VH-VL binders against o60147. Designs and how they scored, part 134

Target 1, 175 residues: o60147
Amino acid sequence: MLEKNKYLYIFRHIQTNQVLLSQGNVLKKTALFQLPYPLQKPVAPNGMRPAKLRKDHWVPLLKVEFPNESMFQSVFMQLLNYRKYRSVQPLTSDLLKLPIPVRRRKIMRQEVPNTIADLADILNKEKFPENSVRLQLSDKSDSEYADWPPSVQIDSEEIKLSRGFREKTTVDEAR
Short names: E, the ipSAE of ESMFold2; O, the ipSAE of OpenDDE; V2, 0.75 times the mean of E and O plus 0.25 times the DockQ between their complexes.

## First folded at step 6 (VH-VL)

Design j4 (framework fv_dargistotug; at its last look DockQ between E and O 0.04; V2 from the best seeds 0.00; counts 0 for: pae E 10.8 > 2, placed apart)
Fold by ESMFold2-Fast, scan of step 6:
Structure j4 (fold): chain C 175 residues (1-175), chain A 120 residues (1-120), chain B 106 residues (1-106)
Amino acid sequence: as target 1 above (175 residues)
Amino acid sequence: QVQLVQSGSELKKPGASVKVSCKASGYTFTSYGMNWVRQAPGQGLEWMGWINTYTGEPTYAQGFTGRFVFSLDTSVSTAYLQISSLKAEDTAVYYCARGTYFDLTGFDYWGQGTLVTVSS
Amino acid sequence: DIQLTQSPSFLSASVGDRVTITCRASQDISSYLAWYQQKPGKAPKLLIYDASTLESGVPSRFSGSGSGTEFTLTISSLQPEDFATYYCQQLYEYPTFGGGTKVEIK
């Protein structure tokens, strides 16, 4: 029997580099509420339609395998807290000098290195057993954004899926 | 132990306002979204919307815009549902229910429900 | 909104019976379907999510199947505590619930 909540699937947007976290290998629309900046033009103040999920616009960034649900829950909650903390920090003076659209684009592009650094920081603090956490990346060079603890084993094989973590039979939501 | 505890039943006249609370405990409040579900007497379940506890952003289902307001007080891990200009048709049990950002389908923990009765 | 049509709305059964409840979606929702049990005067309880995954603590006599637009909840051997109303829910779009199926003693 497979253990529940053992895997963390991390996706990135192909254009903006924004990151979404998922327990499942297919993104749900509710994952979009993790994003501080909408990918589509905002709806009216009484708007009933969140931004549509275009599954074909989100590709695998990395997959994390934990030995049990307890470790998964601990790391995922901390990763969400790191993302929340980043979203409420004051902008640096360098960012404040940029026009708003340029500033937002620069902030969004940093989500991939930030997420990887945050994951590594959490795993370094938790001190899990050696080789107990398995990491598989779509681009192994992304692992260079952080220094990994002995608890992490980086898979030599890259993720080669182009439509989420599933093959071409995944149904996409149209815009 | 995860618990969602709601405020007690309310009896209101048409045109009044009511504010229902849902206090969470046993987990990190901002790691899970909070949903509101209504059930009129003898009727089925109706999703009203949810609030992202992480950002504070509410989302309302069609039919629950205008008179219905979702809000939070994260310092006490509490979500609120306010209904203004109450109508007889608002008579129902109102539930809060926890959703996840993990891509889990379904609401895994529910409040006990708050009966709001609107009568003249 | 995605509509869920649940059938039957009512069924009578005896302890030990195999009970099957169906839920039909107005459009393809993949596997984004959950099942709930509600007893009178109580909040709903999550039984199954992602169409077929049993929630922790739920007895193995409950099972879910289906994908796309056709889904079923099966109770393989009905127990006295299983007499309740059952609801399906889709989470592919804004959540919506089926009309419910009341399972009563024969």
Scores: ipSAE 0.006, ipTM 0.510, lowest interface PAE 12.6, mean pLDDT 81
Fold by OpenDDE, look of step 7:
Structure j4 (fold): chain C 175 residues (1-175), chain A 120 residues (1-120), chain B 106 residues (1-106)
Amino acid sequence: as target 1 above (175 residues)
Amino acid sequence: QVQLVQSGSELKKPGASVKVSCKASGYTFTSYGMNWVRQAPGQGLEWMGWINTYTGEPTYAQGFTGRFVFSLDTSVSTAYLQISSLKAEDTAVYYCARGTYFDLTGFDYWGQGTLVTVSS
Amino acid sequence: DIQLTQSPSFLSASVGDRVTITCRASQDISSYLAWYQQKPGKAPKLLIYDASTLESGVPSRFSGSGSGTEFTLTISSLQPEDFATYYCQQLYEYPTFGGGTKVEIK
């Protein structure tokens, strides 16, 4: 009766502002491997990835509720693909003009806005029914990173910050 | 044989600037974050913030924004702390300390500390 | 920020004594707490992390316990080299330190 796997959670690291996607309100250990690195930069040293996931170091950035699991899965996979695609694409002329350290910093600072923009772009292309997708942000100002299609209903209430998880609701418990 | 070696003691006038260095060795510099900790004379430890040695992104603790700047020279595995517009209350020992990025359990290696004295 | 309160601030003890230091957090920090030892003119040294895990090379006479908001560092039998100041540190969010406990010779 209850829909499952229709909630997308996006978390950010409290120190680095890096972004992780989650199919549930609690981060999985494997989520750490989502962390994107530019292709032109050598693979992050092993020390960059922790041996253990410190869930308490991550807070929810936003929550997306989809009408059904199929739509959720489609968007989730596309988000991952967008991230991968971006990481392997040639750098723009503007970025190439920057010193390497500055360039690297600029790229890595864009994870949050890029993820939000990706989500909006994906949803815009999907052409879901009007107000069929519910978006809740921890900071409503983050919605300004993108133009949202009519299918997206932005919740007026900000989500409460929770470390590594969100408190379970009746709907969340059904997952 | 992990080591963090900091620059020597500094004596400055109010309003001046100081730049403390922390050179790392014995490990991959960019694999660990670098934290900065302040300790005023006879006082406790105070976390100032940290810098991501891989991305160069600094994060400053509350109260350490504006006059405090973390920077890097990865080519020589060195982190820097710059304090501008020095005040008497900035007199303290400043430590660099290594920590992991995502699973921080503590600072396992420390520099020897750099005393910065601000006096007229 | 999370505040950590250590008690006592000063502790006088003799060699061989059992010493216990307490650290209380202003909120639940699970087990994300570390203990450090600092001797005069020296940098702090990590003793325990995750509330109870002994750092490599640290003598077994040191132990940590606790979770949530109350934590303790115990030295089962104080040695001459243990006279120092001890600090707790929370790593649940941005790191903060306790005020320190100075263990002095009686």
Scores: ipSAE 0.020, ipTM 0.653, lowest interface PAE 4.1, mean pLDDT 87
Fold by ESMFold2, look of step 7:
Structure j4 (fold): chain C 175 residues (1-175), chain A 120 residues (1-120), chain B 106 residues (1-106)
Amino acid sequence: as target 1 above (175 residues)
Amino acid sequence: QVQLVQSGSELKKPGASVKVSCKASGYTFTSYGMNWVRQAPGQGLEWMGWINTYTGEPTYAQGFTGRFVFSLDTSVSTAYLQISSLKAEDTAVYYCARGTYFDLTGFDYWGQGTLVTVSS
Amino acid sequence: DIQLTQSPSFLSASVGDRVTITCRASQDISSYLAWYQQKPGKAPKLLIYDASTLESGVPSRFSGSGSGTEFTLTISSLQPEDFATYYCQQLYEYPTFGGGTKVEIK
């Protein structure tokens, strides 16, 4: 296989703020396996797997351009491992005091900032060349969840697509 | 130079077992998934499942959960397919192929195939 | 389970002909479709991925198009080495293959 630019696409759910990672600009049905199955033990819930993929419920959060596949694969696998590690960690006592529905919503709201922080932590630990990784966000203020290494170039333009990462012939109505 | 080299053809009796190897070279073995694909004589291609070469976790297609086992030896960059309790209908060419359901490229490199023949 | 239906299952053509092969998916798979060529006694060879992206080293006479549920592989001018069986494969969910299209010389 020749070296090609590889893209990591990250989506968030419009209601729950759950996060899905994708190699393609449209989510695959199997992406849902990244979410915990219903009836996960109550001490470490990080969301619920929907019965089916509703493509209109998932909007762009960010995308990352890597110069080659090996960099992409390394980062992608580490992101999955960070999520799995976090999902089994004990909840804080402050969270345990909350009613279960409130606790679950609060944990789910952490998914976006946690994912962005995970990505930045991985990129800081990887010694990639300066400006070799291009990051584009739907909301540039989300970059404030982390401190980014010199290898990352944050695109000055926000993602304007409102439904997935596919390009359209018309200007998006929002964002 | 990416290469997948499979073990040689096997002739087996019903009820026996077989283990097909697939040795990878020319790339980082644990960075790509390994798929297994079956092709019965004169028939099309059938995905059997894959193994995550980083974690060692196998995933089996529907219908391949009982007698088919995927495994790895990452120290020699080799994936294995073991078939137990062989039946005549297991007669096929078995391919290993690089790729994963997390990748848009499809299966970009294939082994040469291993013919397993099961006859009384 | 996503079913892929290839049409035709068999076709006879001459060198220089333009050939089209159709793959229809039982549901929307976006652009997650690949095409393979297989010659007798050999492993499949990836031609096209992401519906229309040509794999490195594949001649430009091969092209792919489509999205959603309908996809087409086109060979603009058949060459002698193109007589083979062609398979589509979806990668939207756990992979499945089409039934194949055998292209033979007339």
Scores: ipSAE 0.006, ipTM 0.582, lowest interface PAE 10.8, mean pLDDT 82
ESMFold2 (binder alone), look of step 7: mean pLDDT 93; pTM 0.951

Design j40 (framework fv_dargistotug)
Fold by ESMFold2-Fast, scan of step 6:
Structure j40 (fold): chain C 175 residues (1-175), chain A 120 residues (1-120), chain B 106 residues (1-106)
Amino acid sequence: as target 1 above (175 residues)
Amino acid sequence: QVQLVQSGSELKKPGASVKVSCKASGYTFTSYGMNWVRQAPGQGLEWMGYINTYTGEPTYAQGFTGRFVFSLDTSVSTAYLQISSLKAEDTAVYYCARGTYYILTGFDYWGQGTLVTVSS
Amino acid sequence: DIQLTQSPSFLSASVGDRVTITCRASQDISSYLAWYQQKPGKAPKLLIYDASTLESGVPSRFSGSGSGTEFTLTISSLQPEDFATYYCQQLYEYPTFGGGTKVEIK
């Protein structure tokens, strides 16, 4: 029933390089809760974050296919925990000397390398079977941000997600 | 549940020092930075700076260097503002307010304020 | 430092009135602007952040608009509990506040 949750999609913002994680190939507005916004106030039952989701501003960074849902859930939750941990860590003295807008841009630009490194670290810690995890990247040079374990197979195939990430309408087409 | 409770009012002479406390409860103290904001009688709000509660590193706004010191005691979830060599123009209500290290949104929780009066 | 100019500094209004307060920045601050309400003897309360996003628990009669250098706070139908001083704050650089707008009963 939960078999549909074996794919992890990671998106990046075209201007800021901020990263969003998704359980499917369509970004939902609730994904904005992943962004490290300073105000994390309780909302009933769930709320939206300050930024409006402009789907055309987000492009695929990478896609991960897991052999089953339990492996997907483990890695996905660990990635969310790594992101949360990074958001509360002390800033370096170099960053603290920068004006807030410059500091923010510098931190945001580092999200792509950090997310890829975090993903690789999680996969290296897990003892998944050889060649059981498939990794597709939009730009293969991004794989160089980390060392990958034997469980990971890196594909040369392009990620086939369009900008906008809307639910595709069913077209009645005979084959 | 989240609360910031500040110390009581102070009456000081010029040249004295004062130390204001701000005790946090209802959240993880080190997960948010602590900002200090001043309001002179009948005047508006003025941001003084903040302290990183995890590292203890302070950042001061222009005009609040030298005589002003931000510090903390993480064991009791308390932030402190110390003002040395007090001047009459330091008379104000001093607020602590919660924010993140990035200060990207407004300050969501505030202390009740501490009135510091400097008179001859 | 970025300066914020609020207008008017003072206004008198009646319950049910529409109130508009303006905040002007000395340079482009994108949408990094917050609005606060302060009642006499109390600490400020966050109303709006990111120029137009209503803080949780704040009544829908409050709204914010603008970007760049010109911003407005609107109260669509003033209630008795809304008589207060309102401040804008920029968070684009180290924070600065506007001079405040005092909303008093006529």
Scores: ipSAE 0.007, ipTM 0.495, lowest interface PAE 11.5, mean pLDDT 79

Design j5 (framework fv_dargistotug; at its last look DockQ between E and O 0.03; V2 from the best seeds 0.00; counts 0 for: pae O 8.4 > 2, grease 18.95 > 18.9, placed apart)
Fold by OpenDDE, look of step 7:
Structure j5 (fold): chain C 175 residues (1-175), chain A 120 residues (1-120), chain B 106 residues (1-106)
Amino acid sequence: as target 1 above (175 residues)
Amino acid sequence: QVQLVQSGSELKKPGASVKVSCKASGYTFTSYGMNWVRQAPGQGLEWMGWINTYTGEPTYAQGFTGRFVFSLDTSVSTAYLQISSLKAEDTAVYYCARGTYYSWTGFDYWGQGTLVTVSS
Amino acid sequence: DIQLTQSPSFLSASVGDRVTITCRASQDISSYLAWYQQKPGKAPKLLIYDASTLESGVPSRFSGSGSGTEFTLTISSLQPEDFATYYCQQLYEYPTFGGGTKVEIK
């Protein structure tokens, strides 16, 4: 297994707080398919209509380093499944009475905390070795969205940003 | 062609009630939300709320709860605005305006407006 | 609620002039802004939506720009029929309108 393929990056949109998952610190165009309404007008800047990847509109939310690629892949797929699951769940009556754009925005506001909670839940179920998963957050307070298992070691340093991008590291450059 | 036709002008006394109608034609009534907008004489536009024409669920803007009621008669593609316990400050032109459920495009069609005058 | 502030409230201009109206939002509303034209005794007419998209049938002399909190409506060459009141509207949350800008003949 390739150790360089063991990094999960989660990005958030600077305006909509939508979330994208990435293997590596550079978003791919295909990441846009993760958006909840890919075939409809998105709650996003005009530049995303039709949906186009504007890398400068996405900032790192967190970085996860796994022991190996296999563990990364497992968690990555599960995260996608969790998101898909939520997208097909029945909406509450309170949401249904809202105009669709307002509803979507309200749902999108929960993407960050939901994604973080999903990650913690998945990691709790996976029972990885203690301190084998390294978590780095752009905002340390975001770690409070979930209870983390012993397998997760939260980095004391926050992700550094430059013009909406995470600063490159030697490890990132190897990707 | 899309048209929204509202009922005629109303003159009411304080404390009375009024019901304004907005009849839609030229499109599928239940495929678009219906908004209500108030405009006092010489003043700007004020969004009052909207009604989901598919579900019938109304949503009222802040300041338009209680005395204001949105309703529908889908059989005749008509939306209604009822104002009870009318006050002088309710004197205004009231517009119905179509908005998409995917309301990124604004209110694309408007009724001609209904003047409601409340005077003693 | 999101507040929209238009400036100026009144604008005097001549036919052929370039006219610019500004709309500022109290918070980031992305591109969810529309512009309307209203003539006396008439209902508003949609001109621009999504900050910069021209509504069908609207003359090309009208244009919209901006994102976030700052938006502008521009009339490249004012025509006689353009003297009216213009309103911005945000659609990021429940809709709210700006206070309006009356464009009068100089």
Scores: ipSAE 0.013, ipTM 0.607, lowest interface PAE 8.4, mean pLDDT 86
Fold by ESMFold2, look of step 7:
Structure j5 (fold): chain C 175 residues (1-175), chain A 120 residues (1-120), chain B 106 residues (1-106)
Amino acid sequence: as target 1 above (175 residues)
Amino acid sequence: QVQLVQSGSELKKPGASVKVSCKASGYTFTSYGMNWVRQAPGQGLEWMGWINTYTGEPTYAQGFTGRFVFSLDTSVSTAYLQISSLKAEDTAVYYCARGTYYSWTGFDYWGQGTLVTVSS
Amino acid sequence: DIQLTQSPSFLSASVGDRVTITCRASQDISSYLAWYQQKPGKAPKLLIYDASTLESGVPSRFSGSGSGTEFTLTISSLQPEDFATYYCQQLYEYPTFGGGTKVEIK
């Protein structure tokens, strides 16, 4: 089975600093389910899911190029599992004593560094070939949230926003 | 080996209730969402909604927010669909289907389907 | 909801033929499209996701292409076991399915 390169896209919310993972450079509306229950639900663990996806509020944080689908799927699933795990864990006593708006802000501000650290932890534990994974950041200083394994090549070029940019579908073997 | 095994067919009268089960095996149940899909005889597929198996949060498609209830028993890796106040139009095959969370890669494993027939 | 229109609704083809099925979306869905095969009395089977990625264990004669609003499923050399109904599904928002394409073997 010959596999093609696959990209992981990670987005940051411009105001809250929440993070969404994506298989493409266009967020699908259901990506919001990666976040805790909507703010209006009284039983949500931290109540931080926006009611709707506003695509103009989500900008690229980083992009990872994998040599094949299998590597992409493994990393993507592990990142999602860490986020789900955090979403249902009891909060610390110090956090619970904060007013709800302050608590939510503090938790959300951890999403970027936590996600970058989780990505690096996963890649350090995987035995991927040297320089097989290309990492590109919107802000190169964000790479300082983690130590990267030899498998990761950090691109010297920062991500630039491009109007109308879309992921192009690869032509299959029959066309 | 991933498997989704659904409960057997049901013959019901209008106004009754039915509860369809979907027992999962061969994977970590709480790592993947569970979808419900309806197919009336001779017709196409209709997504009814899903349930987050980690948090228990259900999401219902438009038109399925009243008489249809999704639930879980994670201790036996089982999802349930309950339909109340059955109508003849509810006659269909009901499928459970595993999605990679939030259906980002489609529904990769399906139950065998449960035929619910509603007639006098 | 995003409407998916499949064409043709029905086709007949011979073993060995190249078959193409089209799915058109009512809005841009990027590459968030899957294809399923369903045989009578059986559950659907995932063939392709992300427009063009083959699911594990699916024969290489199946392929998918397209992005945005127009997508195709191609069977390069139709086999007797490919008699089935094929559905597209968008995954850009809450899933919806196309109306199906029934493929009969002449």
Scores: ipSAE 0.415, ipTM 0.780, lowest interface PAE 3.5, mean pLDDT 85
Fold by ESMFold2-Fast, scan of step 6:
Structure j5 (fold): chain C 175 residues (1-175), chain A 120 residues (1-120), chain B 106 residues (1-106)
Amino acid sequence: as target 1 above (175 residues)
Amino acid sequence: QVQLVQSGSELKKPGASVKVSCKASGYTFTSYGMNWVRQAPGQGLEWMGWINTYTGEPTYAQGFTGRFVFSLDTSVSTAYLQISSLKAEDTAVYYCARGTYYSWTGFDYWGQGTLVTVSS
Amino acid sequence: DIQLTQSPSFLSASVGDRVTITCRASQDISSYLAWYQQKPGKAPKLLIYDASTLESGVPSRFSGSGSGTEFTLTISSLQPEDFATYYCQQLYEYPTFGGGTKVEIK
């Protein structure tokens, strides 16, 4: 049969604004390895990321619907690679002037605008069909962090934070 | 359409090395990761790790660091598993399987398996 | 790492029987569980992913259920071609497989 639509679920931390990418509507513990900074201190070296995911601390940022698995995998892998690339770049001189705790907080807060900009950059480089990629945001103003290509359709309905990604109705999905 | 074809069986002496290939066709090679799974005779399945086909970055499960190397030749859509300093306990069928480290969909396509026998 | 325990390790059943295989995880893995069928001398075949989603082309007699730490694979009416070993797999952490359940047709 035809390929089922694929979704990319993007979460943000309620306090730090750090971003996690997920292929499912519930975060995996291994998603924490996407983070360059631990959420808790002190922790053991190579255990610098939290040992346990606090799911109640992560809320939906946006959901991306792709028409097929191939497009989803390509964009998802590229997005992960953009995050790795950013983590190894030299810090700017303005950041280096800040005390370490302030610097770290500022870097973490940039993950939301950076992730949205990176997603848009990837989608602008790919030549996907018009209106083939659907975005649904928790806060539509976050779409202003980037210029979107014609392949992207932004849903008029925002994700309600109380619903998360898990509270989609089964009746609407079954139709 | 989607197909993973592995190299033929190998019979090796302890201390030798072996390189197993897995040739992909019918999809964009760099859009999916490649996993390696081992199955010793009469035993269950054991995940060895995966390689990101876009970046070439391998990730190894604990116990498969050192003697095991994942690599790619993207120009021919082929992934490789190399095992050095072979031991009798390496005797197993080795499978390549399509997926990603983060995939919730499981491994949807598998190679036919390559039997590696290590005996004196 | 996450341990998966399958039960039973072995079962014999007649054609037409309802067969249930259980997979228990050492910690909460939400719904990140897949089921595979492996016939003798063949590669595993994906049957079910995300705990309960049937893979394309898999007969409707196969179903999966569960979440958290307890999962089941059910074959509603066993057929001769269902002779195989069945494996669960978690994808919440580094992937791990259960020990397998061998199903023999009486």
Scores: ipSAE 0.006, ipTM 0.503, lowest interface PAE 13.6, mean pLDDT 81
ESMFold2 (binder alone), look of step 7: mean pLDDT 93; pTM 0.954

